# Designs tried in a protein design chat: VH-VL binders against q89xp2. Part 47

Target 1, 226 residues: q89xp2
Amino acid sequence: MTSPCKHGDRPPGRHDLVFVSPAGWRAMLDARDDLAADSLLARWPKMRWPTIRRRALPHEATGVALGLPLPPSAGKKRVALLVEIDHVASVARPPSLQQARAYAPRNWWPTLDRLDGLALRHSVDARVYGSLAWQSLTGLDYVTGRSDLDVLFEFRSETDIDRFVADVAAIETSAPMRLDGELMSADGAAVNWREVHGGASELLVKSIERVVLLDRHQFISGATGS
Below, E stands for the ipSAE of ESMFold2; O stands for the ipSAE of OpenDDE; V2 stands for 0.75 times the mean of E and O plus 0.25 times the DockQ between their complexes.

## First folded at step 16 (VH-VL; framework fv_polzastobart)

Design s2 (at its last look DockQ between E and O 0.77; V2 from the best seeds 0.82)
Fold by OpenDDE, look of step 16:
Order: C-alpha cells, then sequence, then structure tokens
Structure s2 (fold): chain C 226 residues (1-226), chain A 118 residues (1-118), chain B 107 residues (1-107)
C-alpha cells in the first residue's frame, strides 16, 4: 500500500490517489442511490481503497473532483465523484514500478525492470497509473491481454528529456505491451511521452486546471505559467 | 424501530461448540451498507470484535480467532448465526450482536452471558 | 492489529464539569473512529462516529475531535446520567479494536 501523505502539503494533482474520509464516503453514498446500489462501490470505502484525482467537468460544482474506475468484470465503468476538501483524508502518489511489479503479468516484468532502471539512471520518478495501478491497489483484475502499461515519469529540470523518451521508445520495441504514459514536470503539467518523442514543436499540456498547447521548449524549461 | 436479540445456550462445556443466533428487525441485510457483527466482553474487561457479515455475504473474522469462528446469515429470517468451536473457560463473556451501518455499530442487542464450565 | 489506548482509565468529576477522554491509535486511522457509552449491565451505545459526528438522538454535550492517531472525547457539562464506561473503537482495519475503557464516576 502506498503511504498516505498528510493532507495540506499540496493540493491533489492529476493521477494522485485520494483517500476519502468515512464522513465523505457516507455523504456520497447517502446522496447517490446509484453508488449505494453497486455492491463494489458500496464496498470500496470498507476496503480502504483510494480514488483518483481528476479534472473537474465543465460546470461541475465546487469541490475535489475524483474518479473511480471499476474493473472489466464490472463493465469498466468510470464513476465520477465530487467531495468537499474537508473530506480528503490523505493523498498519495501512484504506485511505483516496484510496488506494482508483483501484480503485473510475469511477461511484463522485464519491461518494468528496464523502465525502473532507466528512471533511476535519469533521476526520474516513475509511477504507474491505469489498469496495473488499480490492480496493485485493489487486488482486483484490471489488467487484460489488451491492457497498456501506463507510466507517469516525473522529470526534473536537469533531465535530458529527448534522450529519456528515446530510451523509453527503445524499451517498448521488446515490450509485450504498449507503453503509454506522461512526462510530468514539478508543477504537475504533463505531456504524453510519445508527443515529445515524435518531435512535435507544440505539445498538448495537461494539468489539473487546464489543457493547453505549449511550445516544446516552454514546457521542457518549466515555463508553463501559473 | 431497530432491534437485535441474541439467543443460544448460556452454559457450554469446554471443547464444545457455541452456536449463537442474532435475530433482528427494523432493517434488512439485503440493503447495501448493512452488516451484523458479533462482539464479546469478558466480565469487567474490554470489548472484543469477533466477526462480521455484510449485505453481500462477505465475512470478516478476527484473525486471532478465525480458525474457531463461522458466521452465516439468513436474510429471509433476519438472522445471523455465529459458531465458535473448542470453547474454553477463557471464552466466558457477554456476547453481543450489533448492526453495522456502514462501519460503526449503531444498534446493539442486550447481550447474552455465555459461561464455559465443566 | 491496531491498539487503542485510552486515557485516563478512570476519573471522578463533579456535575457540571467538563470531561475529556483521549484515545490514541498505534497507527494512523484517519477519522475511522467511534465513541461508545456503556452503562453497567447494558450494551454499549454509540455516541460519536467518524471521530466527530454526533449520533442521532445523542445529547449535544457530547463531542469528538481528532484525526490520525490522537482523538478526544468531550462532555461539555457532566450530568448524573453520564456515569458510565466510555470506549473508543477503530474501524480503519480489521480486526476492529476497542480501547480498554474509561470509567467515569461522579464525586
Amino acid sequence: as target 1 above (226 residues)
Amino acid sequence: QITLKESGPTLVKPTQTLTLTCTFSGFSLSTSAMGVSWIRQPPGKALEWLASIDWDDYKYYNPSLKSRLTVTKDTSKNQVVLTMTNMDPVDTATYYCAREHYWDFDYWGQGTLVTVSS
Amino acid sequence: DIQMTQSPSSLSTSVGDRVTITCRASQSISSWLAWYQQKPGKAPKLLIYDASSLQSGVASRFSGSGSGTDFTFTISSLQPEDVATYFCQQYYSTPWTFGQGTKLEIK
């Protein structure tokens, strides 16, 4: 299990795991019959499983927007949740590659190990999201034969991004699954690693607040604006 | 009105199996977020949670007693049954069943004193 | 297992006094905590759930606060009918565990 961070250090960003308080869960389950009617959703808080921070929907009420993906066995439904900030009990980063490894198919292990080694060499913090993350968090079956490996690469100002993504692409050539993921700057802005590898002059930059097109150099240099 | 009531033997011999039944009213174990738990309290001591069963027939056991405990439900009869094997004098306690609404025990039975003695 | 440690084990106070009981968890339990009142020969009664939520029908003089590992139960003005043993309980992880209890008496 990922160690929860105390609430208040930073606002939850994209892909962050959010643990909701019992009061928050109670409030949601009482307010929404559709949640309470689903046995897995009703059980979710009892299992102390996290939610994931998502961007707010247009015209969504004020609060902390959260998502909850159900496994394929439950129709892969994506549940949208909204909680008050006071109901955020703790926030954690997504699972590391090491943490998730034991829950991955065995044929994924060589790729996970190579990515882990690459991240370490470049001082990149690599974490998993998507199906593998949820499989590791819940123990439920999320990964299928069609699943991609979704990795979040948090880079630093000194990181050679071009070399890094080239090495990621090289690893993918021998991988049994597609490698998806994002490069994330310290401010939480993120880009798909394939866009960067493709040499695009403009990048689709996603943050918790907005989605914008930015110049490649502007993104890499950390000048994403406030 | 929500009520729970424990029933079963009040005297058990060592090594025998205890069977307690919780009969409840005012709620249903077919409703999500509902459960029934068994809790015991030796005379003058603290409370100890034993087992729980929820609306979806998930069962939870105290790991220290798991090998001795079985909990089942009959939703149609509004009953939950606890069995505890290999009883010992140390198991002498008041046994409670309680409603678990979400996660807390908001309603309790009156409890039944079970004495284990030769 | 998560150990719940209450303090004090017993106390004797006067009618109208403020009473404070503390409960400490051996690890963080967020706010997955309840407080119960148990009178002699009776079953426990839920007073506070989710660390600070007052159970329906419970007097407003009872309150709870805290999160993480340290929790506080308070009676703002002690009444004669409040003589009882009070327990905290964590429902963060199985097994659910209770504090050892605090016996409250009136002088």
Scores: ipSAE 0.890, ipTM 0.952, lowest interface PAE 0.5, mean pLDDT 95
Fold by ESMFold2, look of step 16:
Structure s2 (fold): chain C 226 residues (1-226), chain A 118 residues (1-118), chain B 107 residues (1-107)
Amino acid sequence: as target 1 above (226 residues)
Amino acid sequence: QITLKESGPTLVKPTQTLTLTCTFSGFSLSTSAMGVSWIRQPPGKALEWLASIDWDDYKYYNPSLKSRLTVTKDTSKNQVVLTMTNMDPVDTATYYCAREHYWDFDYWGQGTLVTVSS
Amino acid sequence: DIQMTQSPSSLSTSVGDRVTITCRASQSISSWLAWYQQKPGKAPKLLIYDASSLQSGVASRFSGSGSGTDFTFTISSLQPEDVATYFCQQYYSTPWTFGQGTKLEIK
C-alpha cells in the first residue's frame, strides 16, 4: 500500500489520487445499483483504494468527477464516479518510480533503475501513472506484455529539459517497453516527452482543466519559473 | 429482524481447538458489501477483533492470531464458522459475531462466554 | 497497528449534563470510525458510524464529530438509561481496533 503525500507546495495536478471518505462511498453504493452489484466495485472501498480525478462532463456541474480504471481481468473498463466535495477525504501524488519498482515485471527493473538515476541527476521527480501505478496501488494485475511504462517527470527551474529528454531517449533504446512519459511543470501543465525530443515548435499541453497547443518556447519558459 | 447467535462449547481445555458457529437471519451473506466478523472481549478488558469474512469470500485475520484462526462460511445455511487452535487460559473471553455492513459492526450476537481451564 | 486512546477512562456526572468523550488515533484514519455503547452483560450497540452519522433508531442526543486523529462523542443531555461503557473503533486498516472504553456513571 502507498502513503498519501502532502501537497503543500505543488497545486493538485494531473494523475493525482483522490481518496473518498466512508460516507462518500456509502452514498455512492446506496445510490448506484451498478456499483453495488459489481463485486470488484463493492470491494474497492473495503480496500481503501483511491480513485483518480477526471475532467467533468458538461452535465456534471456540481461535485468532483472521479474515475476507477479497472484491471484487464475486469474487461479493462473505466468507471465514472461523481462525489460531493465534502466526500473528498484526501489527495495524494501518484506512486514514485521507486515505490512502484517492486510491482513491475523483473525485466523492467534495469530501465526503472536507469530512469531513477537520470531523474536524480536532473532534479526531476519521477512518478508512475497508468497500469504500473494501479498495480502498485491495488496488487491486482494491470501490467501486461503490451503495457507501456507511463512515467510522470516533474521538473524544476534548474532542469535542462533538452538534455533530459535526450537521455530519456537513450534509455528507451534498450528498454523492454515503450516509454510513455510526460514532462510536468510546477503549475501542473504537462506535455509528452517525445514532442519535446522531436523538436516540435508547438506542444500539446495537458492540464486538469484543458488541452491546448502552446509554443514550445512558452512552455519551456513557464517551466523555468519565469 | 436481523439476528445473530453464537453457538459452540463454553468450556475448553488448554491446547484444544475451539469451533464457534454464528447462525444469523434477516440478511444474506451473498449480498454485496456484506460481511460477518468475530470479536472477543476478555472479562473486564477491551474488545479485540479476530477475523472477518465477506460476501465475496475475502477473509481478514488479526495478524497477532492469524496462525491460529480460520474463518469460513456457508451462505446457504446462513452460518459463519470460526476455528481457533491451541487455546490457552488467556483466550477466556466472551466471543461475539457481528454483521459488517459495508465496514461498521451494526448488529451483534448476544455473545458466548468461552472459558479455557484445565 | 492503529492504537485508539480514549479519554476519560471513567466519568461520573448528573442527569441533564452534557457528556464529552474523546478518542485519539495513533495515525490518521480519515473518518473511518464508529462509536458503540455497551451495557453490563450485553453486546455492544452501534450508535455512530463514519465518525458523525447517527445509526437508525438511535436517540438524537447522541452525536459524533472529528476526522483524522481526534474524535469526539457527545451526549447533549444525559439520561438515566445512558449509564454504560462507550468506546470507539477504527475501521481504516487491519487489525480493526477499539478504544479501551469510558465508563459513564450517574452521580
Scores: ipSAE 0.772, ipTM 0.907, lowest interface PAE 0.8, mean pLDDT 89
ESMFold2 (binder alone), look of step 16: mean pLDDT 92; pTM 0.937

Design s3 (at its last look DockQ between E and O 0.64; V2 from the best seeds 0.78)
Fold by OpenDDE, look of step 17:
Order: structure tokens, then sequence, then C-alpha cells
Structure s3 (fold): chain C 226 residues (1-226), chain A 118 residues (1-118), chain B 107 residues (1-107)
């Protein structure tokens, strides 16, 4: 289980797991009949399962924008939630590769292990999001034969990003699944690792606040312009 | 008005099975976020949660007593039944059924004292 | 199991006094906590849910606060009808567990 951090330690960023307070869940379920009508959604808080921090939609009201992906058996619906900051009970990082491994198909294990080893060698924190993450968090079936492995690579200033993504690409060549994921800087700005590997001069940088095109060097150097 | 009422034997012999029925009104177990729980309280002691059943027929049991407990519902009759096997004098308590709205127990029956004695 | 430690076990105070009862969980339960009042020979009555939300129909002199592991129940001005035993309860994880109770009396 990911150790929850108390609200106030850090603001929830993209891909962070957000645990909502019972009062927050009551407020949402009371306000939205569509949530209460779905048995899995109605049960979600009872199971103490998390939500995921997402970017706010255009014209969305002020609050903490959260997402809840339902499994394929429930139609793969993505539920958009909005909660007041005071109803954020705790925030956690996505599960590590190690934590998620036991929930992954066995044929994924070699790839997970290689990625874990690579991350360690480069002092990168690797975490999973997407289907494997939710499978590990809920125990429900999220991963299918068409599922990608989604990995968040939190890199440091000393990380050789070009070498790192090259090595990720090398691992993918023998992987039974597609490797998707993002490189995330300390400030929470993130880029798709494939875009970086492709050698683009400008990168599509996503943060919780905005999506912008930045010079490759600016992103890598951490100058994402606050 | 929401009401709950416990019914069943008030005296049980050791090793026998206790069957209690909770009859309720003012709400339905077909409604999302509704449940009924059983809680007991030995004389002069703290409350102990036993089991719960919700609108979607999910059942929750106290792990320490799980092997002895069964909870079922009849939504059409607004009844929930608790069975507890192999009763012992230590199980002497007032047994309550309560409505679980979301997660808290907002309405309770008056309780029924069950004495286990030879 | 999550252990709920309630304090004090008993309390005797005067009408009009402020009463404070505490409950500590053995692990973080966020705000998944309720407070109940139980009068002699009666079933428990819900007073506070979600740590700080006042149940409908309950007097405003009752309040709850806290999150994580430490919780407080307060009666701002004790009334004669408030003589009872008070319990905290966590509903964060099964099994749901209660505190040992606080017996409140008037001097």
Amino acid sequence: as target 1 above (226 residues)
Amino acid sequence: QITLKESGPTLVKPTQTLTLTCTFSGFSLSTSSMGVSWIRQPPGKALEWLASIDWDDYKYYNPSLKSRLTVTKDTSKNQVVLTMTNMDPVDTATYYCAREHYWDFDYWGQGTLVTVSS
Amino acid sequence: DIQMTQSPSSLSTSVGDRVTITCRASQSISSWLAWYQQKPGKAPKLLIYDASSLQSGVASRFSGSGSGTDFTFTISSLQPEDVATYFCQQYYSTPWTFGQGTKLEIK
C-alpha cells in the first residue's frame, strides 16, 4: 500500500493518487445521481480506493480536479470529479514498479524488472500509472492483452535523459507490451518519453496548470518557467 | 420515520445457533449506500460490530467471528437476518441492528438482550 | 484491527461546563470517525459523523474535530440531559471498532 501523505505536505500533482475524505465523498455522491447509480462508483469510497489528480477542464469550477477510471468490465468509463481542497484527505505517489509487479501478467515481469533496474542505475524514480496501477490498487481487472505499460519516470538534474530514454527504447524492443510514459521533472512538468527519444527540438510539456511547447534544452535543464 | 427492531430468542443454550431478525421501515435496502449492521454490547462493556449487509448484497464480517456469522437480507420484507453458531456464555449481550447510511450508523433498534446459559 | 483508545473513561462535571473527550486511533483513519451517545438502557444515538459533521436534529452544543489519529468530542455547555456514555467509532477499515466509552455524570 502506498503510504499516504497528509494533506499539506505537498499539493497534489498530475498522476498523484488522491484519497478523498468521507465528507467529500458524501458531497459528491449526494450531488450526482449518476455516481450513486453506478454500483462500483458507489462502492469506491467504501473500499477506500483512491482517485487520480488530473488537469482541470476548461471552464471547470474551482477545486481539485480528480479522475476515476473504471475497469473494462464497467465500460472503461473515465469519471471526472471535482472536490474542494478541504476534502482531500491524503495524497500518495503512484505505485512503484515493485509494488505493481505482483499484479502484472507474468510475461510482463522481465520488462518490469529491467525497467526497475534501469531506473535504479540512473537514480530515476519509476512509478506506474494507467491500467496496471489501477489493477494493483483495486485488485480489479484493468490489464488486458492490449494494455500498455504506463510508467512515470521522475528524473533529477543529473540524469542523462538522452541515454535513459535510449535504454528505455531498447527494453521495449523485447517487451511483450508497448511502453508508454512520461519523464517528469522535480517541478511536476512532464513530457512523453517517446517525444524526447525522437529528438524533437520542441517538447509538449504538461503540468497541472498548463500545456506548453518548450525548447528541449529548457525542459531538460529544469527551466520550465514557473 | 425510520425504525428498526430486533426479534428472536432471548435465551440460547451453549453450542446452539442464534438467529436474529431485524425488521425495518422508512428506508429500503434497494437504495444505494444503504446497509444494515449488527452490533452487540455485553453488559457494561463496549460495542462490538459483528456484520453488515448492503444494498448490493455485499456482506462484511468481523474477522474474529466470521466463521460463526451469516447475514442475509430480504429486501421485499425489509428484513435482515443474522445467524451466529456455537453460542457461548461469553456471547451474552444486547444485540442491535442499525442502519448504515454510507458508513455510519445513524439509526438503531432498541436492541434485544440475548443470554446464553445452560 | 484498528484500536480506538478513548479518554477519559469517566468524567464528572457541572451543568454549564465545557466537556472534552478524546479518541485516538492506532493508525490514521483520516476523518472516518463517528461519535455516539448512549443513555442507560437505550441504544446508541449518532451525534457526529465524518469526525466533525453534526447529525441532523442534534443540538449545536455538540461538536467534533480532528483527523488522522487524534479526535476530540466537545460539549460546549453541559446540560442535565447529556448524562450518558459516549463512544467513538472508526469506519475506516473492517472490522469497525469502537472506543471503550466515556461515562459522563453531573456533580
Scores: ipSAE 0.893, ipTM 0.953, lowest interface PAE 0.5, mean pLDDT 95
Fold by ESMFold2, look of step 16:
Structure s3 (fold): chain C 226 residues (1-226), chain A 118 residues (1-118), chain B 107 residues (1-107)
Amino acid sequence: as target 1 above (226 residues)
Amino acid sequence: QITLKESGPTLVKPTQTLTLTCTFSGFSLSTSSMGVSWIRQPPGKALEWLASIDWDDYKYYNPSLKSRLTVTKDTSKNQVVLTMTNMDPVDTATYYCAREHYWDFDYWGQGTLVTVSS
Amino acid sequence: DIQMTQSPSSLSTSVGDRVTITCRASQSISSWLAWYQQKPGKAPKLLIYDASSLQSGVASRFSGSGSGTDFTFTISSLQPEDVATYFCQQYYSTPWTFGQGTKLEIK
């Protein structure tokens, strides 16, 4: 299901999956009564399920900040984790559209197939995050009848972003769900696809380090890499 | 003091069902992250994991034997029961139960030799 | 299934010698690995967990190292009471599997 990063890959960024070592899990469970007391949280390491990279809080100067999103049946909350760097066993990219398809509602399949085809035509790497991603990673029920499809579009410097988002909008017209996707540059900076399609002059750009407001031209031209 | 002890028949005939009971003390299977596993060792051969049951009633089975195995627990008696159907002479082995705290087998019973012969 | 291959299968050496046993996994298991000692007629005893952590009450002459696919178990100075068979075991994915064992004897 998951594809760990190889030697020399980019550093872990937004939406990247992080697998914690057995020593790391043992240390956290020994130290944190809230993890040990929750049956699903205590189960998590037994299943070898990953966590998600998150932005560190100001007081988290040492270690790697991780999150653990729980399914709706468990209150749909994110549990904050902080691990020592030597307890990061591996890092993997989010599931691909193809990997996640089998776990999606049947009526989502045509939209997923069209997005996959669009990504291929534009040389965009399309991945899922959010509820569908966690449903595919765990087999637990994350996707509901009201869920969005959360897609991460990792674009290249040569990608015609304006044409791409226009094609995404066309696909959404017939989709059975809302598309809540992000366009992500090679350096991990991301923006909501609707802001780009809607013609906003300033875009809310998110990275693992910060959130900043950039001019549309600057993000499309400057943040696409070289 | 943590102890585990296996009990049950030591001789069964081919096709019969084996039922083994693990009785333990010094820990509770209601404690988070706690489990009990069954492992066997044929004479002179490697250990083979069979099945596990955890504090939250999650069960694991060796896929090659899954259709033949059932594991259950009785928390009030501190017992875990393994049932293995359709026994064959190749199933002759010493059967152990072991405590699984987190994921390693840190305490083992003394084992019971089960012989399967016609 | 993840196959665990130990080397050597058998070893005969002298008291005081350094003993090294290796274990190779057929795929990466990160550090989800334990080492056990089994004396004749007895149940296995856990020595090392999570690849390199020494179990409480185990002598400091025992150690483990490695991650991924290649793991090493070491006895720094062999003692007479260390004659036994030693196994590695992975707990990365089911079925949990054991190495075939290394039989250690004193010459």
Scores: ipSAE 0.791, ipTM 0.918, lowest interface PAE 0.8, mean pLDDT 90
ESMFold2 (binder alone), look of step 16: mean pLDDT 92; pTM 0.939
OpenDDE, look of step 16: ipSAE 0.891; ipTM 0.954
ESMFold2, look of step 17: ipSAE 0.765; ipTM 0.902
ESMFold2 (binder alone), look of step 17: mean pLDDT 92; pTM 0.939

Design s4 (at its last look DockQ between E and O 0.71; V2 from the best seeds 0.76)
Fold by OpenDDE, look of step 16:
Structure s4 (fold): chain C 226 residues (1-226), chain A 118 residues (1-118), chain B 107 residues (1-107)
Amino acid sequence: as target 1 above (226 residues)
Amino acid sequence: QITLKESGPTLVKPTQTLTLTCTFSGFSLSTSNMGVSWIRQPPGKALEWLASIDWDDYKYYNPSLKSRLTVTKDTSKNQVVLTMTNMDPVDTATYYCAREHYWDFDYWGQGTLVTVSS
Amino acid sequence: DIQMTQSPSSLSTSVGDRVTITCRASQSISSWLAWYQQKPGKAPKLLIYDASSLQSGVASRFSGSGSGTDFTFTISSLQPEDVATYFCQQYYSLPWTFGQGTKLEIK
């Protein structure tokens, strides 16, 4: 299990796991019959499974926007939730590659190990999101034969991003699955690693607050304007 | 008004199987987030949770007693049944059934004292 | 299993006094905690759920606070009818576990 951090250290950002308090779950389940009527959703809090932080919708009320994806067996539905900040019990980062490895298909293991080694060499914090993450968090079947590996690469100012993404691309050439994911700066701004690898002068940068086009150098240098 | 009531033998011999029935009213186990739990309390001791069954027929057992416990429900009769095998004098306790609304036990039966003795 | 440790095991106070009982979990349980009152020969009664939520119909003199590992149950002004044993219970992870109880008496 991912060790939760107490709420208050930092606001939950994109891809962060959010554990909702029992009071928060009660509030949501009482307010929404569609949640209560779904067996898996109703059981979700009982299993102490996390939600994921998402960007708020433009018309969405004030609160912490959360989501949870249901597994393919449950229609692969994405459930949108909204909770009060006081109902956030704890926040955690997504699972590490090491944590998720045991839950991955065996043929993924060489790729996971290579990515882990690469991340370590570059002092990058690599974590998984998407199907593999949820499979590791819940024990439910999320990964299929069509699943991509979604990796979040948290880089630092000293990271050679160009070299790093080139090495990621090299690893993908022998991978049994597509490697998707994002490069995330310390401030939580993130860009698709393929976009960076493609050599684009402007990058689509996503944060919890906004989506903007930024100059490549501005993003890499940490000048995201947030 | 919500009520629960335990019924079954009050005296069991060692190695025998205990069967208790919880009959309840005022709520239904067809309602989401409803469950019924069994909890026991030896004389003068702390409470021990045994098992739970929810509206979706999912069953939860205390791992230390799992091999001895079975819980079932009859929604139409508003009954939950607990069976516990291989009873021992150490299992002498007051046995309660309680409504589990979401996760807490908000209503309890009066309890039934079960004595295990030869 | 998560162990719940209550303190004190027993206490004797006077009518009108403030009573404080603590419960400590062996690991973090967030707010997945309830407090029960059990009078002699009776079943437990739920007083507080989710660490601080007052159960419907329960007197306002009862309250709960805390999160993580340390929790507090309070009676703001003890009444004669409050003589009972009080239990905390975690429902964070299976098996659900109870504290050993705090026996409350009036001097």
Scores: ipSAE 0.883, ipTM 0.950, lowest interface PAE 0.5, mean pLDDT 95
Fold by ESMFold2, look of step 16:
Structure s4 (fold): chain C 226 residues (1-226), chain A 118 residues (1-118), chain B 107 residues (1-107)
Amino acid sequence: as target 1 above (226 residues)
Amino acid sequence: QITLKESGPTLVKPTQTLTLTCTFSGFSLSTSNMGVSWIRQPPGKALEWLASIDWDDYKYYNPSLKSRLTVTKDTSKNQVVLTMTNMDPVDTATYYCAREHYWDFDYWGQGTLVTVSS
Amino acid sequence: DIQMTQSPSSLSTSVGDRVTITCRASQSISSWLAWYQQKPGKAPKLLIYDASSLQSGVASRFSGSGSGTDFTFTISSLQPEDVATYFCQQYYSLPWTFGQGTKLEIK
């Protein structure tokens, strides 16, 4: 299982896992025949597997919007769930890079080890999302030969971001997969690492509530805790 | 309406294999989120969960006993069978089967006492 | 394995009294918890599921509360037919485990 966010350290943000209570699952299965009729969806709560936060659709004014990403073999991309706040049992951070390593293809291991070492050197918290995360959480086959490695890099105010992304780029040059990484600030705002490394003057900054373009300096100064 | 009943030997010698059958009525293991579980209670001790089998043939086993346990079902006969190998006197207990609806044990059989003695 | 510890191990009280039994999990189990009643020589009977939901056909004097690690089972007004042993059970993590039981008697 992934570690929950510590009190006062890193507030919940994008990519957080949400565990639904037994009462919440029972209510959803009783009310939604599409969930109850699908063997994998009906089994999800029995496995105690989490869901993922998503942005609410306009008509979802109340409740907590969640997603349930299915493996490629199931044919569905992502099942939309909407639960009452009382049925959110806990919130946890995505799996750490270390937790996910054992579930990755063996040819990914050198890249994961280098990223882990880099994260330790820069005091960056490295976590996974996407296919490797769900493979590590469920044991089901999510990772394919075409999968990216989706890494979330949570940095601190003292992190030399420009040096960090240069080192990430160096690691990717010999990686067997494309690295789809995000740099995330303490408040949960994130940007793709390639935009920072590539010298873009404006960055596409994503948060749970919106997507905005910010000047590079605005993001970097805000991202370092200023 | 819903009933479960355990059947099988009540006396087993050490090292023998125990086979218990749970016969049930009033529900089907073809129904989503239905399962049957085996639980035992040694005399004067707490209940201990052994194994479960679900409608989709998914099986769970108590890790401490997994090498000794096999659970199977025959949906057409409304039966679930537990096999436990290498019985020992410490395995003397009342053995129950119970319906698992969603994730709780809402209906239980009356239980059968199995004594392991030479 | 998640250990479930009940308190008290036994309890003697009078008809009409409020009865409280507690159950503590060795780690958080959210609300994945049930309470059972077991009379001598009988199988357990489910009373409360999901920590606080009353099973169909169970008297309303029975209730459950709590989440995380600490759970409480209450009989609001004890009746003579409530003499039994009461168990909590977690269904959060394998193996599913039961408390050691609380034996309830009438003075």
Scores: ipSAE 0.667, ipTM 0.855, lowest interface PAE 1.3, mean pLDDT 89
ESMFold2 (binder alone), look of step 16: mean pLDDT 92; pTM 0.940

